# Ledger of designs, part 21: VH-VL binders against a9jty4

Target 1, 144 residues: a9jty4
Amino acid sequence: MAKKRDSPKLIKIKDAIKLINQEVSLIGIVLEQREPKQCRNNDWICTLRIIDDTYPSPGLTVNVYSRTLEQLPQIKNHDDMILFTRIKMQTFDSGKRVNAACSRWVSSFALFEGEDLILHADEDTSAVFVWDGTDAPPASILAK
Short names: E, the ipSAE of ESMFold2; O, the ipSAE of OpenDDE; V2, 0.75 times the mean of E and O plus 0.25 times the DockQ between their complexes.

## First folded at step 10 (VH-VL; framework fv_teclistamab)

Design f3 (at its last look DockQ between E and O 0.83; V2 from the best seeds 0.00; counts 0 for: pae E 2.2 > 2)
Fold by ESMFold2, look of step 10:
Structure f3 (fold): chain C 144 residues (1-144), chain A 122 residues (1-122), chain B 108 residues (1-108)
Amino acid sequence: as target 1 above (144 residues)
Amino acid sequence: QLQLQESGPGLVKPSETLSLTCTVSGGSISSSSYYWGWIRQPPGKGLEWIGSIYHSGSTYYNPSLKSRVTISVDTSKNQFSLKLSSVTAADTAVYYCARETYDYVWGSFDYWGQGTLVTVSS
Amino acid sequence: SYVLTQPPSVSVAPGQTARITCGGNNIGYKSVHWYQQPPGQAPVVVVYDDSDRPSGIPERFSGSNSGNTATLTISRVEAGDEAVYYCQVWDSSSDHYVFGGGTKLTVL
């Protein structure tokens, strides 16, 4: 008997920004990235700005943390897509701004390049996602 | 309106201990968002970070000065202080206290005192 | 010990753009902060985290950081911008904050 892990439940960015201090899963187009930085605790951070059809401006800032530089998402193209699972929605700037944190303990991401839709999966779990270019959530198959 | 003000003797004899206090007004030293730092500048020269303290008492110091420096905090007076022992003429400088921003990345010094000149001379 | 290299001076005519560089190995992986120190005054942060501007600092001050070079850019330079400018990072190899040697901006 084969066992299948349920797919993450995706929501739109417009709805995610209302779910402060909650974990969400979402997909977006990577609009911008900042250069990776080494943190005080010697972890690495890169900062992405992502959009979807519900929130094309100004976009959602996502801070991605990892132990090593090579574990950060390697964004190659302006039209690359990223799937985040279990990222935490946060406020900053006295509640005036919203961002999200992709932690190295609970969260994960999968990156889809413009010409190659399958590149990277969660460090703890693996997923293969197929994206057909529509607003519909991608299909997911998990194997162990 | 946050302000930092250095105070202490402007003249210190060689081999003695330089002692300065920074008084913070218009804000709390107990904020979890900041460290509190000392930076010095010899006349006509550049800036050198001495060390910083968190309101809990946790410190970190410039390794070149660590054996001679102590930074402490008094949250009840909203103050932090610098002691630099065994001073020489090379320790003559303008001493600034400053607020250090604290986040996942290494921070800036976003508010500075006016500075106080300390001269080491017999 | 991490080395930050700044030109000792930059001269710019009023209304033109000044660019002050801060060189360091892989400085693009560091958060770079910039300070203005007018003559006889305490330093003031004008750019932090590479490119962010504190409230009250004019939009003509901007910053960038990539590879081995961070740059402070001051557009439409005014006489009031004459100062020494310092860059600052953390040196993880020796665990301390490092300031560049400073760049004196002269407006002629």
Scores: ipSAE 0.489, ipTM 0.770, lowest interface PAE 1.8, mean pLDDT 86
Fold by OpenDDE, look of step 10:
Structure f3 (fold): chain C 144 residues (1-144), chain A 122 residues (1-122), chain B 108 residues (1-108)
Amino acid sequence: as target 1 above (144 residues)
Amino acid sequence: QLQLQESGPGLVKPSETLSLTCTVSGGSISSSSYYWGWIRQPPGKGLEWIGSIYHSGSTYYNPSLKSRVTISVDTSKNQFSLKLSSVTAADTAVYYCARETYDYVWGSFDYWGQGTLVTVSS
Amino acid sequence: SYVLTQPPSVSVAPGQTARITCGGNNIGYKSVHWYQQPPGQAPVVVVYDDSDRPSGIPERFSGSNSGNTATLTISRVEAGDEAVYYCQVWDSSSDHYVFGGGTKLTVL
């Protein structure tokens, strides 16, 4: 029975940057997406800069790795939000800066387009509710 | 501070083998974060990558020069070397050794030697 | 073979902005590095990974890369910026580091 790996608790970016070498889950607004690049191992990398209310500047850099270009996040709007699950916090520039890695093996992401609002559950930080601004009830998304 | 220095003969006869050594100081060649490369520049011309080597001895070469190029590394001396066989006048150039960054993407050459002119002449 | 195309020369007055382009097919998917080579000297990296700047390089130097063109931008150009600039990429199809032909920047 594959031990249901407990969905990591969602945390704010200001707290995530303190958890070096740990896996975290977090939500952010995509501020910037760099053009995908091909890696030495022939995988692809997409670099995102994400923010939240706790870390509006300069934002957290997240490197997303994939086998194919199509599997990378496709950011369409400036206000798109992205949920990362089990990304690894890292340091770069000789420890002076922090980034995160979204591994194709361990991590996952979910993209929310448009004016969708992501709400956190009060008691379960692993649950995300997406609201599209309509009278429809918010949709619940479980962090994988 | 990391320094690279090329050494070897400045004159080579046609059909002979050009041989150069790069001595690295201020840092170890046995770093997992770097390759070590050779780049040349004919007089008044642009830059051409020759090849690179990892401290383990793994190499990759410019395809156009691969048949004539051998790069080796001596970790005990903190050196790596270039051999270019069957030289012609076209191989006359300033030869640079350089450190190549090794990251998730293909890297840049972030430290260079001063370069050494090698002239191929009878 | 993969080719990087640079203009042979660019001229700019002191205090102005110089832009040096590097053209290549789908170069936006490659990591572009830029080198400055003063006369009689070895090249020095001024921009790496499209837009990152090494320590010690002035913020006047910046880079961008998208589509088929990478650009090195030098703002507030100084006389000391006169040099030949090269772009460089890795071509996975030929397993080859490729340099552009170089651009001579003249400060008028």
Scores: ipSAE 0.531, ipTM 0.814, lowest interface PAE 0.9, mean pLDDT 91
ESMFold2 (binder alone), look of step 10: mean pLDDT 93; pTM 0.948
ESMFold2, look of step 11: ipSAE 0.430; ipTM 0.754
ESMFold2 (binder alone), look of step 11: mean pLDDT 93; pTM 0.949
OpenDDE, look of step 11: ipSAE 0.503; ipTM 0.798

## First folded at step 11 (VH-VL; framework fv_teclistamab)

Design g1 (at its last look DockQ between E and O 0.82; V2 from the best seeds 0.00; counts 0 for: pae E 2.1 > 2)
Fold by ESMFold2, look of step 11:
Structure g1 (fold): chain C 144 residues (1-144), chain A 122 residues (1-122), chain B 108 residues (1-108)
Amino acid sequence: as target 1 above (144 residues)
Amino acid sequence: QLQLQESGPGLVKPSETLSLTCTVSGGSISSSSYYWGWIRQPPGKGLEWIGSIYHSGSTYYNPSLKSRVTISVDTSKNQFSLKLSSVTAADTAVYYCARETYNYVWGSFDYWGQGTLVTVSS
Amino acid sequence: SYVLTQPPSVSVAPGQTARITCGGNNIGYKSVHWYQQPPGQAPVVVVYDDSDRPSGIPERFSGSNSGNTATLTISRVEAGDEAVYYCQVWDSSSDHYVFGGGTKLTVL
């Protein structure tokens, strides 16, 4: 029988921090971005801190990995929002704190400004849609 | 408190093999979190990393020295060792062992032994 | 291989601020670690990952890193800070640790 690919379920950050070693999808406001670094294997990393209405403090740290510097998220504005798909929740600091990893292999992200809509669709996969609650098609969106 | 202590001959003849041992106390060499490294410093000169070893025996070395260096580990004695073959006067240095802390992005040396001077002389 | 450049010496009066630089191409994209080596002693890490301090290192030791220059800053310098200071990075192109040449801090 044909298997359906599980669609990523968007969850709130408060719930995501309980799901250690699981892949989650979530959306948040970018509060902080650290300078990019080159990793030991020549990959690139930047570190974001994101929040939502359920977890405004201390926020969730997300480490984003890419092959090139240009593929990292380009955060331009206060209150930019980011959608993460299939990021892995993990612990650090001897298990006392939680962060997430956005892998270049299985994860993805999309950026948008303020209340912009993010639409993900693919004929061969289940997609995650974020709607503004209207029946009109969304305007052009920022994706990466 | 973690301590590292170098031991071995202080005088080695040219063309022979320099051999040093680092004894780790106050901690386990078998930790999955650390590599164990050798760094040297010629008198009055700077620091040069030689190589590092994981408790499983996996090693990596400074490319400039790789053909002459062997680092090994003995977990039952909580020790790791350096052998540098075919030495010359240029290998005269203070030799330090150190613990290498690392992650996917970077590595550094957070605990050092006191160092031992090895002189290469006939 | 990657090259780190440090001034050979820096002199400061007690109570003043010392700044020790470590130059390298695009060093701001690397994590920089700093070691203090007092005369006749082994090195001790005083700053790691650009700006973090190990426990037991006074907060008057601080670090920064951007562009082509990393800087170790020692505020309210004391006579006991007199040492040689080394910067260090990982060179990912050759899988090799690189140290700077060292900077001798003299407290006048």
Scores: ipSAE 0.593, ipTM 0.802, lowest interface PAE 1.1, mean pLDDT 86
Fold by OpenDDE, look of step 13:
Structure g1 (fold): chain C 144 residues (1-144), chain A 122 residues (1-122), chain B 108 residues (1-108)
Amino acid sequence: as target 1 above (144 residues)
Amino acid sequence: QLQLQESGPGLVKPSETLSLTCTVSGGSISSSSYYWGWIRQPPGKGLEWIGSIYHSGSTYYNPSLKSRVTISVDTSKNQFSLKLSSVTAADTAVYYCARETYNYVWGSFDYWGQGTLVTVSS
Amino acid sequence: SYVLTQPPSVSVAPGQTARITCGGNNIGYKSVHWYQQPPGQAPVVVVYDDSDRPSGIPERFSGSNSGNTATLTISRVEAGDEAVYYCQVWDSSSDHYVFGGGTKLTVL
């Protein structure tokens, strides 16, 4: 059951980690992607580590859940960026550590190749405007 | 500190039912984060999973043993038990109870009892 | 049935690195757990979820998992590391936990 999505406000990872049990939207550079695993409920999980200028290595761990392997993030390059919408901040290791969950039902993600500058994210449509550093108009990308 | 301890008879006759109990201390069996399992090891051989139980009573068993295995839980006593019917010499083994982690993926057995030897002999 | 294949034995000199492999079809898509069983003792988890270590397990123990092979690595091997090591996974096709046959690690 897909839940109604509210307008996301993008925040930095340093602020996101303070919002335990809350849904947040954020952008990060993919530092690491682990091999997908099959879950107990037969879904698939892909674990990513992401960073931004406020949260350096080792980065924030984000668990992405999907029904199929093909629906998981396909990271191609080491400098790829990923936009997460409505991921849930969580604790693990008896509350000592923070991670996030990107669920099939509530969350979404969008991948960007290279280090593109995100100019704007439309909160209603989850559209992201990406600037490639040229004089061309920014490209609009929808979150998946 | 969590501790598991197996108890029951060390000798069972062929065709009878093997019965063991695992007593859990230092933690609650009613935790939502864990299953509770039985694993056995014949002398000089490897490990074989028998089955696991959740505190609600939900069970899953090794398919090769399913017809003979019953695992139960008593939350009031903080115990869970194993019954293996129609035993033969092939069921002679050290039997371990263990805690099974319950996460997004299938888990490990992170705490074990010391094990108890059960010999099937006439 | 799903089978995990381990070498029956591995020998290593003290201070050297031991590597124990666990082979299985597409094991990289499974969570692999490793157990150490000293003689006459119960097994103890030394690596879980491919590469994580429980509290109290030395950093000398590490794990990796990719493709069709998981590997337990024990660096700077000590005499106390002599034991049988088992890998373990869940097999969704047969709906049960599967253990490898075990690898006897001998410290020379």
Scores: ipSAE 0.555, ipTM 0.817, lowest interface PAE 0.8, mean pLDDT 91
ESMFold2 (binder alone), look of step 11: mean pLDDT 92; pTM 0.942
OpenDDE, look of step 11: ipSAE 0.527; ipTM 0.804
ESMFold2, look of step 13: ipSAE 0.465; ipTM 0.764
ESMFold2 (binder alone), look of step 13: mean pLDDT 93; pTM 0.950

Design g2 (at its last look DockQ between E and O 0.78; V2 from the best seeds 0.00; counts 0 for: pae E 2.2 > 2)
Fold by OpenDDE, look of step 11:
Structure g2 (fold): chain C 144 residues (1-144), chain A 122 residues (1-122), chain B 108 residues (1-108)
Amino acid sequence: as target 1 above (144 residues)
Amino acid sequence: QLQLQESGPGLVKPSETLSLTCTVSGGSISSSSYYWGWIRQPPGKGLEWIGSIYHSGSTYYNPSLKSRVTISVDTSKNQFSLKLSSVTAADTAVYYCARETYEYVWGSFDYWGQGTLVTVSS
Amino acid sequence: SYVLTQPPSVSVAPGQTARITCGGNNIGYKSVHWYQQPPGQAPVVVVYDDSDRPSGIPERFSGSNSGNTATLTISRVEAGDEAVYYCQVWDSSSDHYVFGGGTKLTVL
């Protein structure tokens, strides 16, 4: 069951990086996607770099975790946009650097591919939804 | 500065047990961010991972050596040890202890001892 | 068993760029780490997690990993770079760390 949650307040990346150990929601343009890796716990991780008008290149690193390779964001085009919900801001490199974690337990993402298709992954069920850009609720599709 | 140092006999007879100890200084073995491993290198050959241990005592071993290998940890002494039983000439190698990074992905060995040569000979 | 394949040797002139490959099935899905081992010394990490460098390692050292090949690139090679280089991964199917056979880099 998808958890009924309030609409998240989006913040800019420049503000998000100040909120260490907090959950934030933000939207960004995907600058880079690294090849997925398998984690120690057998989950998969995909590392993205995202930017917005407040945080230019090299951008914020976001680690996206999933149970399966297919549930990771599939970036197809340059300049795709991605919405993150409830990602956790973190530090690494002994506190010198900031990244974010999109966990499969708490976080979700929606990828904007062109004008007509948004794919949404649910944080609880990993269900995928298709949004047509209207105010109508997104349609659920079978997870691969 | 973290330092690792191997110690033990440099000569072991066939069929006996090779025993080495790694002493860690400049850092704690009880850190949750690291495993502690053994890697060996026969003369003129490549590297072979033997096994690793967490400070809790959890171990994982190279499957090809698992039946002969025992790794242990002593947090009070800030040491971890290797035992390799039933040695043969094929076990002659430089043995390294190393720190294994423990992150979301499988890690690297980022700190190494200088290595100690163990020769198996009658 | 999972195997990492490296060329046994690579030779470059000083100032040139050396590229050392590490081949493995779907190695792109694994985190690849690279070690430099000078003669008679212990290995040292020069690249970890495909492309990250430890502190103290010159920017001349870089790494990439995709598909079935990981590559260590050493630009502006110096005499001091002469060593054996090893790639390393974890293989989940066999549950052990795997090292490549090593590549001897010779600086001409």
Scores: ipSAE 0.514, ipTM 0.800, lowest interface PAE 0.9, mean pLDDT 90
Fold by ESMFold2, look of step 11:
Parts: C-alpha cells; sequence; structure tokens
Structure g2 (fold): chain C 144 residues (1-144), chain A 122 residues (1-122), chain B 108 residues (1-108)
C-alpha cells in the first residue's frame, strides 16, 4: 500500500486553529456545505464546516478549491467524514476567526460516507485505514 | 476611518467629456486587497457599475460603456479618476466612487463616497 | 446580459420580518451582495457573500442564496430600515457587475 512521504501528521482541530499559516492534516465530521461558487479565476469553491471531539462548536470552516464543479467534495449527508491533507490554516473576519484552505495544488481530501466508521492509523499519520465495523478487512484511505 | 470623496463639475454639455476625481483618505489606494470603482445612479433609477481599477493601473469596465470610459489612478495623490466621453442626457446621474473587495470570489463595494450629481444639459 | 429581478416594493409592519428576493438563473453559484440605500444617501453594504454581515450591521440582517433565488431577510423591522435595497453579483458571461433593480422597503 502506498503513502505520501511528506504529509503532515493528523492533529485535532483545537490544535490546528493555533497553527496559523501552517499546513496541517485533519479529520472531521462534515456538518454543512455551502453552495459552490465560481471564483474570479474560474475555479470553483465550496465551503464546509467540520467538527471533531475537541472542537464541536462552532466548527472549523474549510474552503475547498477545484478546477471544476464536479471535483468538489460531494457531501451526501451532514455527518459524512472528511480527511484533509496539507490544508493551510488562515485567519479571516479581521483576524477574529480561523479557517482553512484546501488548495487544488498541494492539498487533498478523502470523503468517507456512512456510519459505523472506525479509523485506524499506523504509528505515523501517513497511512490511515478505515474499518466499517463489519467483519471485512480494513481499507486504506490514503492509497489510490 | 476610510473616506472617499468625489469631486468635479456638476454640469457637462452634451458631446463633451465628464471628468471626476475620487480622493481616498484614511487608507491607501495602493492596497493589494482592493480595487477602486465607479458606480452611477440616474435620478430615480438603479445602480450601474461603470468600471474598476487596481493600484497598478489594471482596469476593467462595463462592456456597455467601455468605448467611452477611462479610469486612471494616481497613487502619489491617493486618487483615482473617471472620464466618460461623448456624454448625452442619458449620462445624467449621481456618480459614486467606491472600494471593491478583492478576494477569490467576486466582491462587494464596502465603502462609498457621498456621490456627486452630474447633469448633462445644453 | 445577466438579469437580477427584485420586487419593486415590500411593505411590513414594525417588528415583523421583511424578505426581499433577488432572482437570477443559477444565482446560487454566484456571490450575492446586498446594499441598503436610505433616501438621499449612498448605499451601504449590509450582507456580502450571500450571508455574511459587515461589522456594525445588526444581526437582524441576514441572507441566503440557493438555486435561482437569493433572499435578504430583515427581522424585527424598524422604521429606520426604510430604504431601497439592491442585490449585486458578477456576471462572468459578459464580464461586469450587475445590480438588481432595487426594492423599496416601507415600514407601515
Amino acid sequence: as target 1 above (144 residues)
Amino acid sequence: QLQLQESGPGLVKPSETLSLTCTVSGGSISSSSYYWGWIRQPPGKGLEWIGSIYHSGSTYYNPSLKSRVTISVDTSKNQFSLKLSSVTAADTAVYYCARETYEYVWGSFDYWGQGTLVTVSS
Amino acid sequence: SYVLTQPPSVSVAPGQTARITCGGNNIGYKSVHWYQQPPGQAPVVVVYDDSDRPSGIPERFSGSNSGNTATLTISRVEAGDEAVYYCQVWDSSSDHYVFGGGTKLTVL
């Protein structure tokens, strides 16, 4: 199974919001998605709000950029999970709030649908496995 | 604290050039975060965007007006200007200068001047 | 040329909620901005990027945008809210900013 050699380790949202202008990797539950918008450069953006156990309110806003509308995350349910890799933490609203940017060049995401997900990571954060709670073997979520 | 103020003649004869200046105070026109725009409103009618300029001199214009419009910037005076040539009575309006937000998505006009009425009449 | 359609007027009683619509094809894919223009004054942005409020704008002002309709909502309307309200987007097909025709809010 393949892994990214230079991916940042997974951290909790509470710690990520302190790392302004740094790249982080996060996993969270998607609570909402705003309608996608066309950007000035003709890319597309959608805005997600995600949470984890350390930051359940108000959640972290993540702006996801893509070249096409179809490449944006296709959130089916409010409680789907998403893994972000190498997203950049930033401030907005005159520095009062923090969001993150998932660029189409250096960042990536993986979307996990449904309930009963059990995540298993090896000793580093370069390979993450998902276990759906069945007797089936775990599947890698960082291999393509 | 940021203030925009329009100045220029209130009367212009048909076929002549309307010329206005916007003076920016309490902030820098050279900010990389903003464009600077002109918007007009004929009496009793709605708002029409004319064009915008970046401090580098890069412009973009309403296509319906662009053959008659020139917007310029003078960063040393913290000013930008509008020239609209070959005016007719249809160009009678209140003219506003405004600051345009410059983000990944298309922006709003978050600060406006008071506006100046320009009447085109013989 | 992209057309934004607003009702010409809306009337509400004080303390009630006013809803001002801005219709446009696929406007949900555009960032919608809303301006309040009191009589004889310059416009003031009250909502930007569909639903965000500038600092100093009361929480009574809110916005939404999906499909073909954006809506400015003013709750607990006060007499001071009487103004003309404009929506605005960028039209990428003809490369210009477009304003709606304006909606005159009357507080009864």
Scores: ipSAE 0.443, ipTM 0.762, lowest interface PAE 2.2, mean pLDDT 86
ESMFold2 (binder alone), look of step 11: mean pLDDT 93; pTM 0.949

Design g3 (at its last look DockQ between E and O 0.68; V2 from the best seeds 0.48)
Fold by OpenDDE, look of step 11:
Structure g3 (fold): chain C 144 residues (1-144), chain A 122 residues (1-122), chain B 108 residues (1-108)
Amino acid sequence: as target 1 above (144 residues)
Amino acid sequence: QLQLQESGPGLVKPSETLSLTCTVSGGSISSSSYYWGWIRQPPGKGLEWIGSIYHSGSTYYNPSLKSRVTISVDTSKNQFSLKLSSVTAADTAVYYCARETYLYVWGSFDYWGQGTLVTVSS
Amino acid sequence: SYVLTQPPSVSVAPGQTARITCGGNNIGYKSVHWYQQPPGQAPVVVVYDDSDRPSGIPERFSGSNSGNTATLTISRVEAGDEAVYYCQVWDSSSDHYVFGGGTKLTVL
């Protein structure tokens, strides 16, 4: 079952970085994806760098967390776009640097690959959907 | 500037207990962002992690040493300690205390003491 | 037990690039940290989390990690870079930190 969500209010990355400790929704072009790592709590983390027209290279670092390796975003092409909802803006390096956290509990992401859209729900639903670019509801591929 | 300093006897007899203390200055051991660890290095050999402790007292140890190792923390003194029981000549090494970063992934040891040589000999 | 494999020694001329490898099964899924240990001194982190560099460490030091191999790269090597270098990871299967055997870098 897909979690019914309201349309997110998207903000630009340049504004998001000013909203420390707040949840934001934004869209960006994936500049880089680091190899997944296993976290201290045995979850998995994938680190992405994303940009938009307001925030160029090197871009914003977004840490995506998941229970399984398969639930992490699978970036296939350069310049893929990714939509984040309710990611938390954070600081690190003693407040000198900004990143964001896409948690498996609160946040979600959607990856745009060509004409296809892959939706990854939060921990509550753990469902994957395929959007074919139409106004029809996305088809469920995998559900928890 | 954070500094770590090892202290304790440099000579221990076989079968006795090696005891060391690490004194932390320039920062609080009660920080939630760090663990505190012990690493040793036999002469001319590589590094071996012994164990680490959180300020709450939570510990994790090298499985190969777990039965002989006890690490403790004293937040009031800003210190943490190592006890290694039933020592043999194989436990002769330079012992380092170090700060362990507590990040989303298992971290590095970013600050080290200068190390103290402990020799096990009759 | 999880094992990290390093070459015992690497030699490089001044000004050249040194590459020190650290091999481990699926090491790419682990966070790799690199330490420099000059003779008679304590180790110092030179690269952490595969490729991040602490403040004060020259840009000449860089790291990469993928597949079964992590690599520390030292460009424009200087005499002062002569040391033993260790890679380190956490092994979740055995619940302990693992260090490589160390690589002695000799500057010719």
Scores: ipSAE 0.412, ipTM 0.786, lowest interface PAE 1.1, mean pLDDT 90
Fold by ESMFold2, look of step 11:
Structure g3 (fold): chain C 144 residues (1-144), chain A 122 residues (1-122), chain B 108 residues (1-108)
Amino acid sequence: as target 1 above (144 residues)
Amino acid sequence: QLQLQESGPGLVKPSETLSLTCTVSGGSISSSSYYWGWIRQPPGKGLEWIGSIYHSGSTYYNPSLKSRVTISVDTSKNQFSLKLSSVTAADTAVYYCARETYLYVWGSFDYWGQGTLVTVSS
Amino acid sequence: SYVLTQPPSVSVAPGQTARITCGGNNIGYKSVHWYQQPPGQAPVVVVYDDSDRPSGIPERFSGSNSGNTATLTISRVEAGDEAVYYCQVWDSSSDHYVFGGGTKLTVL
């Protein structure tokens, strides 16, 4: 019988980058999507750069791994947002830089496409949030 | 600063074995993050990867050269080497050693030696 | 064997933008690396993993890769940028690294 996983607390990217080797959940706007690549082990990777209102520059790089090309996130629209659950914060470049890994084993993502969401931006061109400004998204976003 | 330097004879007779050594300084050859490679460039032509070695001794080679190539490593001297057997005039080239990045995707050669010209003649 | 196609030469005036292409079937699914080789010198990586720039390489060098074309872009070209530029990928069908034929950049 499958057990329910603990509900992850959504945190801001500014705080996530300090939690090295920890699993976090976060939401961001996808500003950059690099072409999917086949890995040495025949898995697939795509690399996203995401932002939120706390970390609009340089943004957080997230490496998303999958078994097949079709299982990668399909980012297609302006204002597309992505929710990551249980992604691992990592260092690279001799500890000078931080990225995150969305593994195909323990992590998940939910992509919100099109204009179905309420978008809010401040005057400083910071990140747009999907909900009323609370840290916790609606439970339906976190259910997977 | 990491530096790589090729050494070996600049003239090799046909049918003999070309032998080169790359000395690594300013860094360790024993890093888990890198392979160590040989690349050559015939005069007036482009670049050709020969093969690469991991510090454990594990190798992989260009299939077009595999039957004639041996790459080895000596971690105690911080060096790796190339032997190319049964050479012909077609093996005349500038030979470079280089560091190959080893990550989840196929890598680049991020540090190169100055290169050494090896001429196969006579 | 996977074929990488580069134009043999590109000429630009100083201060202008040079674009050097590397064509290959579905090259967007490959990690593309770019090397600068000045006359008589060893190659130097200027862009790796499509668009990443090593420390010490000026911001004028940038890269992109999608579909069947990877592009090295050199903004505000200087006389010192005159070199041959090579792209490089892994060819999984024949298990070796492949370099493009090279593009000679001439600064007019």
Scores: ipSAE 0.413, ipTM 0.738, lowest interface PAE 2.0, mean pLDDT 85
ESMFold2 (binder alone), look of step 11: mean pLDDT 93; pTM 0.949

